# VH-VL binders against Cytochrome c oxidase assembly factor 8 (COA8), part 133

Target 1, 167 residues: Cytochrome c oxidase assembly factor 8 (COA8), of Homo sapiens (Human) (q96il0)
Amino acid sequence: APERGAERRDTAPSGVSRFCPPRKSCHDWIGPPDKYSNLRPVHFYIPENESPLEQKLRKLRQETQEWNQQFWANQNLTFSKEKEEFIHSRLKTKGLGLRTESGQKATLNAEEMADFYKEFLSKNFQKHMYYNRDWYKRNFAITFFMGKVALERIWNKLKQKQKKRSN
Short names: E, the ipSAE of ESMFold2; O, the ipSAE of OpenDDE; V2, 0.75 times the mean of E and O plus 0.25 times the DockQ between their complexes.

## First folded at step 9 (VH-VL)

Design j49 (from j1 with heavy chain Y102R, light chain Q49K S93D; framework fv_ebrasodebart; at its last look DockQ between E and O 0.02; V2 from the best seeds 0.00; counts 0 for: pae E 13.2 > 2, placed apart)
Fold by ESMFold2-Fast, scan of step 9:
Structure j49 (fold): chain C 167 residues (1-167), chain A 124 residues (1-124), chain B 108 residues (1-108)
Amino acid sequence: as target 1 above (167 residues)
Amino acid sequence: QIQLVQSGAEVKKPGASVKVSCKASGYTFTSYGISWVRQAPGQGLEWMGWISAYEGNTNYAQKLQGRVTMTTDTSTSTAYMELRSLRSDDTAVYYCARDQLRDFWTGSSPFDYWGQGTLVTVSS
Amino acid sequence: QAVLTQPPSVSVSPGQTASITCSGDKLGDKYAYWYQQKPGQSPVLVMYKDSKRPSGIPERFSASNSGNTATLTISGTQAMDEADYYCQAWDSDEDYVVFGGGTKLTVL
């Protein structure tokens, strides 16, 4: 049993945090921003009488969240790593150390960093385009299944109403 | 055509290290991950870990944490798995497989394409 | 931690329906995957995300996953289906992959 809402492990290589909602939650739980993706994860409540269709919707939403978390954790890790490599390379070229006298990381001026950002955005344009395409596909599917679940719930209410009228 | 081609069989002594390669072709390497799965003679499948070809983000099986390192070389579309401090019970066929467990819409499913396997024998 | 249990062997006659089970705590809350492995060969994905079939896998293969049990069903079993079958699940909460122990399907 978790006593706190969130448990986090340092999984720096994988870039994904773990968390667990309070036990016996009757609602979806929103966690703190993930260390690596900067996105707030949602743990979905599982109703005792979950239909197969509701289960498919929940699994689709969970899988989409995992995909989204992993994409942004990987992108943020890539950005951070390439930024550090770029800074290291440029400081080495200038004959400077990686640390200031106060022990803080040495940085480049705005003009040099602008070169990095321009290169990074250009290099990752196609990847971000594919991400956006897949993101819209996933959201379309979620919306479609949400509609199906809504229709199922309406039908079930109508069925219950008819049964109550006959008994 | 999608294909994963692994390096050849290895024979190692206990305490040595082995590095198995997996060359991918026929797809955009950086859009997927690679999982490593091993199988001891006559035994079942055991997952070892996963690496993203996006930036080398990894996740290793707890049993192997500290002994395994997974890397990729995007310029050659090759994944690597290095296992250190080999023991006789590491004798197995080692497989690489294409993986993005969370990639629902791009056509990737867990372990949809597998390498041919690399037999690693650890004996003195 | 998470363990997937499969029967070690299942035998059927040609043309009969084979059912291979995979049991795990709340397995129905996860996606299940199935692999076929013939002697000396790499595993082949035969079912993914509980009940979806990859291109090239015969329609006689089907699967379900609910509660604690995932089931791979092979209708009209043929001699060519003789193989080891493994189930697999992804645990998104713990961030790991687990395989079942495998089931040897014999067609007699």
Scores: ipSAE 0.000, ipTM 0.472, lowest interface PAE 15.1, mean pLDDT 79
Fold by OpenDDE, look of step 10:
Structure j49 (fold): chain C 167 residues (1-167), chain A 124 residues (1-124), chain B 108 residues (1-108)
Amino acid sequence: as target 1 above (167 residues)
Amino acid sequence: QIQLVQSGAEVKKPGASVKVSCKASGYTFTSYGISWVRQAPGQGLEWMGWISAYEGNTNYAQKLQGRVTMTTDTSTSTAYMELRSLRSDDTAVYYCARDQLRDFWTGSSPFDYWGQGTLVTVSS
Amino acid sequence: QAVLTQPPSVSVSPGQTASITCSGDKLGDKYAYWYQQKPGQSPVLVMYKDSKRPSGIPERFSASNSGNTATLTISGTQAMDEADYYCQAWDSDEDYVVFGGGTKLTVL
């Protein structure tokens, strides 16, 4: 069994989106894009009479959201760091300063940056492949539980209608 | 094997200049830069500056601006650091280190190889 | 000028885990590098780009960068790990390399 090297998840700074929905909200809220992941966090509503299936669905959605937030926060940070070091390295190699004569930060041309993006994507291809696989698995599971919850709700409505007809 | 070999210890008077050499071997000299770092006795590491062995471009720490000059000789794969107007507080071990420029994608790191250090003592 | 702050000293018993922190403004947005220096020796790169380990560095060495704090972790600390440890980052605004003040790790 290949020892799954514990990829110590570089814990992205837990930029817990400080978005708090109103206390009396009866629906899910979507927050502004997170500054690190650029993903909009969802605050999930908790019904007073939440069924075990509804709770399981909510937890799965929350866990999946957290997983996505962490992945993209880390990926965006890595991208930014690599990009900055790449630009710096390239400018130095060219004998160019980090600042233009006008004092602005020196940049690379579009062609050079295209090379960066290509190489960055190539290096991270496997990571993205695993992410996509896991993303699909998680979303399939969520969809499955959404279906179960929908069926449960239908069944409960039918039972209530039958009781009202019998009285 | 990659190696940086520095010149021997120097004793200088205040106001004098010192020139430390760093001979590189085991790699393509012009594919990398050289950074210089000093360490005063019992103190931490202080970055002094950087030179490209390819273009000869330099960047010096602001504190040392006007007093430090870094040069390279590609024919001998040797980097030089000259420090002028020496003061007592310039007493330190001076290190050269390989600073990676071109091979951004190789996974190598700046400062991955260091010289053995050169002690420069400034005394009246 | 960016400043990297390290604890001046950390003590650990053999076999225990040592953690050395390095804090700085916007350090989370930069790569952190770590160096080990033993008395009378040159610094040795032990970690690069936050969490990458150079060849020849033992697996017990790990590092992370979170928020504005980089952390070097040494699991199962050995007597041979007693050294000064320095964090380093590059300031892109001033094109300046900054070292932390260093941390003396003592293995008791």
Scores: ipSAE 0.643, ipTM 0.855, lowest interface PAE 0.8, mean pLDDT 90
Fold by ESMFold2, look of step 10:
Structure j49 (fold): chain C 167 residues (1-167), chain A 124 residues (1-124), chain B 108 residues (1-108)
Amino acid sequence: as target 1 above (167 residues)
Amino acid sequence: QIQLVQSGAEVKKPGASVKVSCKASGYTFTSYGISWVRQAPGQGLEWMGWISAYEGNTNYAQKLQGRVTMTTDTSTSTAYMELRSLRSDDTAVYYCARDQLRDFWTGSSPFDYWGQGTLVTVSS
Amino acid sequence: QAVLTQPPSVSVSPGQTASITCSGDKLGDKYAYWYQQKPGQSPVLVMYKDSKRPSGIPERFSASNSGNTATLTISGTQAMDEADYYCQAWDSDEDYVVFGGGTKLTVL
C-alpha cells in the first residue's frame, strides 16, 4: 500500500514550492518556470546503479542549473529595481511627483524609457560577459564528463560481453 | 554587509507564546528564504521550518506543525517566528538563517548567514 | 525518517589531520553541508555542496560525500579549530532539513 500517492508528486506539500517532482521518477523532470529567474528547473534522476563518475556529472549539472537560476533571478530583480530608480530620478528632475493626480504611478515616455534600457545594458555589460564566459566553461566541462561517462558505459558493456563469452 | 539581527532574549511561562524577529540587511530580502533553527541547552541543531520572503510560502517541521507560524514583513525586511503553547522543552536558542535559494527543488540551501540567536527560556 | 549520525567526539593533536564523519542512508545522493559552532556563537558554514569552501574558510578544510558517508577533513589542525561540527542535508522524502547530532572536535 502506497504511503505517498501520485496526487503529491506535482504539488509542493504544506505550502512549499508550487512545484513538486515525482518521487519515483526514472527520468529527469522539467518543472514550471521559476517565478524569479523565468527558467524551467530540471529535477535530475538518480539511478540505482549510479557510478562515481555519473554522480560527478549529475552534481555538475545540478550546480550549473543553480548558478544559472540564481544569476537570472538576481538580474531580473536588479532590472526592476534600477528601472524604478531611473523613473523616479527623471520625474524628480522634471519637478513631477511619483504619482499622477489620478493616483496611478507616473511613467516616462518611450524615448526616455529607451535611455534606461541602453544604460542598463551598458552598465551590466561586464557582468553579462562574465556570465557568458562561465556558461561556456561550465558547458564545456559538462560535455567532457558526458564523454567520460559514455566511455565508462562502453567499457562496462565490453567487460560484460567478455564474461558471457568465457562462461 | 549582510546581517541578520534578532530580537532579544525572552523568559516565558508554560502555555504562553513567543514571537522572535529577524531583521535582514545588506541584500535583496525578497530573493531569499529564511530558515529557523533551534538549539536546546547542550543539544544539537534542530530545523523548525522555512519561509519564502517573496510569496510567504512556508514549510514547517512536522513535530511543530500547528504550534509554529512564520511570517515576513517585506517593508521592513523582517522575518518572524511565533511558537505557541510553550513547554519547558522549548527552552532553546532560536536562530534565523538565510537560504540562498528559496525553491528547495532547484538546489540546496547552505544557510550561509545566521542571526546571533535569541534565547527563549520557558520556566514555571 | 532520515537520520544523520556523527561520532559525538573526535580528538586530534595539533598539526594532525582530523576526520569527522556523517552517516546517512544514501547520503551521497544528496548535497552535504558542514557547519562549525564555537561556544556562545552561531553556526558558521565551512563546507557546502559536498566539497566547496565559502570565502574566508582556510584551504586546510576539505570534504567529500559518497555512498552513505560524508566526511569533513581538517589538515594541519589548529587550536582555533576546536568546536562543534554539524553536517546537514535535505531530506526530500520527508521535505525537511536534517542536521547530524554534532561532533565535538578537541585539539590537545
Scores: ipSAE 0.000, ipTM 0.531, lowest interface PAE 13.2, mean pLDDT 79
ESMFold2 (binder alone), look of step 10: mean pLDDT 89; pTM 0.926

Design j5 (from j1 with light chain Q49R; framework fv_ebrasodebart; at its last look DockQ between E and O 0.31; V2 from the best seeds 0.00; counts 0 for: pae E 2.6 > 2)
Fold by OpenDDE, look of step 10:
Structure j5 (fold): chain C 167 residues (1-167), chain A 124 residues (1-124), chain B 108 residues (1-108)
Amino acid sequence: as target 1 above (167 residues)
Amino acid sequence: QIQLVQSGAEVKKPGASVKVSCKASGYTFTSYGISWVRQAPGQGLEWMGWISAYEGNTNYAQKLQGRVTMTTDTSTSTAYMELRSLRSDDTAVYYCARDQLYDFWTGSSPFDYWGQGTLVTVSS
Amino acid sequence: QAVLTQPPSVSVSPGQTASITCSGDKLGDKYAYWYQQKPGQSPVLVMYRDSKRPSGIPERFSASNSGNTATLTISGTQAMDEADYYCQAWDSSEDYVVFGGGTKLTVL
């Protein structure tokens, strides 16, 4: 009796981009924009002789990326849901259907939508403030570690040159 | 206090019509809509349709299209649901519920208030 | 028409956490609503817009919506929580409201 292959339950899209770079990649790869966050994911290359400092930097970059992906995926989804509800509620309030007589999707005018955007931004202002704060903190940390890694690389190159001169 | 009060239980024969009323109080009737939901004995909830109390626009479930008519009387803040050509499978408790039109801004939700239900029994 | 699928029944011991799932195509892209219905009573809204609690609903009630599944969680389940629970979503394409089949929660 052929073993009925376990239908891979489509696990809830964990915000992890399904982008997979080529196996023999020796550099970072940038994927297409994620369908939820609209952010382009980066697949970070892992060097064979990765230093502890380089590893720390890589991990920090990865964590920050994941954090950003999740934030924007959720934000975009919330925006989409609220926008749809707003349009629906406004149309209903006006006694209008969701479809015109011609069968087209009914839309709101630009002024009404402007009100939505204004209110949406106002409502999410604090959330965006915290995001921006945390974004800066994370990027400062990344930049700091980038500097350290750069210094480490310079130092290692100098040591190698000295050893070559002494031999 | 916001309340939806429905008419009493009805017993009808197959092929007859039933009209259930839902009187709203405690809020501005014309600022909301009314949705109707039915529940057959021992079964789940089934959405029947919606009516705007503002202009009287309606949307009915496809299954009930042609058999159901929803109306409102703004002077009495009352919604009505008429179901025609009754069948035995129309035996159910019928609920009206407030359906909010502008809940996006207030943070309120549709179907936040329900009537007590009206039992409609269709029997030969 | 979109179909929302719920388990027919869930059992939990008092004080334990109950989880009720609601699955539907692209449900994560829509707001999920939850209703509690006790025998002989009208439904009561217990959760709206995926994770928001109406006034008067205990904090032990929470909900989430992700992917194709909405979940209602009741922490520290009490005997009074025994009821039928229904998920609901709105299909914007056809302006159609869909209810799940309902889940009977039993507190043992």
Scores: ipSAE 0.534, ipTM 0.818, lowest interface PAE 1.2, mean pLDDT 89
Fold by ESMFold2-Fast, scan of step 9:
Structure j5 (fold): chain C 167 residues (1-167), chain A 124 residues (1-124), chain B 108 residues (1-108)
Amino acid sequence: as target 1 above (167 residues)
Amino acid sequence: QIQLVQSGAEVKKPGASVKVSCKASGYTFTSYGISWVRQAPGQGLEWMGWISAYEGNTNYAQKLQGRVTMTTDTSTSTAYMELRSLRSDDTAVYYCARDQLYDFWTGSSPFDYWGQGTLVTVSS
Amino acid sequence: QAVLTQPPSVSVSPGQTASITCSGDKLGDKYAYWYQQKPGQSPVLVMYRDSKRPSGIPERFSASNSGNTATLTISGTQAMDEADYYCQAWDSSEDYVVFGGGTKLTVL
């Protein structure tokens, strides 16, 4: 039977969605894009024989994902909110209503929006630099622990092979 | 300076409703959520629910579903929690605490700032 | 339903190491958080995401979380550390918060 993917859970009147991986999955599972960050979350498979080092790597990957999701969700919402405020402020300054004569949402032309984009990028430049710095730090840490896990697995295989020969 | 300031103590009769306020200052109100936690006299902490200060989305503890309503007023940076059909076992100190913007992200952001608490006494 | 179990009380002498446990099914697969509450005061976050310490919290506070048990450890315990301590858990797949029953730490 084909899986329906992540099952959505609506627990709030606003329709906030969550998901769970299929019960019998033995692999990491990638969910649908989050509506705020537009990034796909990963649910990590937890094996019964997970070593402390493997658990540390998994938690580091989970923490990095949560940080990344939060950054982009907040950034996208900040962009949308400030864009809306800018449009309303500019229309009010021009003496125009928030709706057109046909009742549609009033908008600014590309030249006027260029001012907003320039200001938004300038204001958020430092935030994006901090994001890139943290992104590199987190990925270096993950790569380092992935290497440690790989070495542990090699060592365990060698120990098992040696034990078989000694018996 | 980040601060959450709650409304004053209240005494209510069984069956009444109470509405507690939580005024935030020192940060961008709409970038965070607010969780409500209560504590009955001599008892532990009990989570009541969460609200997004940006979208107004809510998620309530199942035990309180149908009796609690959480709202925000972004113009005053204030969160509200209304509890209806009060019973004597609702007597508690009610806290607001700063939480993350989305409830599915509760693993990434702790309750890092708390209000001073509001004592609600329900007695006949 | 999900339950976090803490011992109701722990007693230590000044300078001794205090250990407060929090037990729950597969708690090590979730992030654990710790709060300190003194009489008549609001809770204060002392540890987050298993083992991270907020700014302003002394280095003598540490924590771990593995298997079914999360542990808050206070080294060189001081009289000022006397308080109720609560553990709390989140799961990225769960949209609710669960608190432990609390542990009263007495320093005598």
Scores: ipSAE 0.006, ipTM 0.545, lowest interface PAE 11.2, mean pLDDT 80
Fold by ESMFold2, look of step 10:
Structure j5 (fold): chain C 167 residues (1-167), chain A 124 residues (1-124), chain B 108 residues (1-108)
Amino acid sequence: as target 1 above (167 residues)
Amino acid sequence: QIQLVQSGAEVKKPGASVKVSCKASGYTFTSYGISWVRQAPGQGLEWMGWISAYEGNTNYAQKLQGRVTMTTDTSTSTAYMELRSLRSDDTAVYYCARDQLYDFWTGSSPFDYWGQGTLVTVSS
Amino acid sequence: QAVLTQPPSVSVSPGQTASITCSGDKLGDKYAYWYQQKPGQSPVLVMYRDSKRPSGIPERFSASNSGNTATLTISGTQAMDEADYYCQAWDSSEDYVVFGGGTKLTVL
């Protein structure tokens, strides 16, 4: 998966998506990108007779999604706040106003903004390294439990076929 | 030891001007700015403006445009604020504060060190 | 013109938690700063960049900023915490620095 947070994402204030899945669904649903994290949330199906292993898998996926949504919502907000602060600081230092003569928000040129992007990436490098490590650990665990659930379902089908033969 | 020491109290008539000094010590003066903040009796803090000690650039509060001038003298590490055309509602304590230039860790405007304040009284 | 609104006063008993609010349009999109001013003294920075505490400020002080409201929280409030408290942020349309109206914290 590509690196997160380096692709300049504009965000809105913190919070979660207002997506509402159908009341009765036998599948997971993928909603629109969350306004704050820019990640698409999954709305997980809970079957009537969920096995303990299936429940463990679903909880791991829910926890991972919540963690991931929270991380990127926070990073997007921080990026936006620090970007605006940097712009305001540079304009202040130059003795310029916050608005152009036409009334638009004053901006910095690409050379000036490059300093911000370099510093932001450098400042957050360690945090993103730990995020990537934890992301891979979580996804490895999820994949492992997906395999265990698949084997459980095969085993249950074999038990059902044995029962049919005896009847 | 970082200190900002301001000039003494002043009594002025309406229409006059006042110039308050703020002498900085204990740090590299040209690496920071100086903000001026005033506080009328029984009132809150009001930001007046800012000056860069390095470049000499200024930004004044919109309310005070045309009446305020901020300068620095880097040879003495001293900032000055002059308020002209004084009115009775300019009676206040005037503070200088060290204004951090941008830092990704602390931001752009934490006022970490303040002068002791200078009372300016405008009365007939 | 952006305005930072604070309650004029807050009263707490010693040992209780004090909460001082600062409200402004989309204030959570900006960094907020907090200052303490004791009677007859200059202001002192007590919180910066929403929730960071300068060295020398007791751990009893904490702060947050979300939505339209920044909040300064003093846990285990002591008589020495009695002071005026000001929030600060920037105003994207007018001034680089805007202060709230101030809140007098009284410890009864």
Scores: ipSAE 0.421, ipTM 0.735, lowest interface PAE 2.6, mean pLDDT 84
ESMFold2 (binder alone), look of step 10: mean pLDDT 89; pTM 0.922

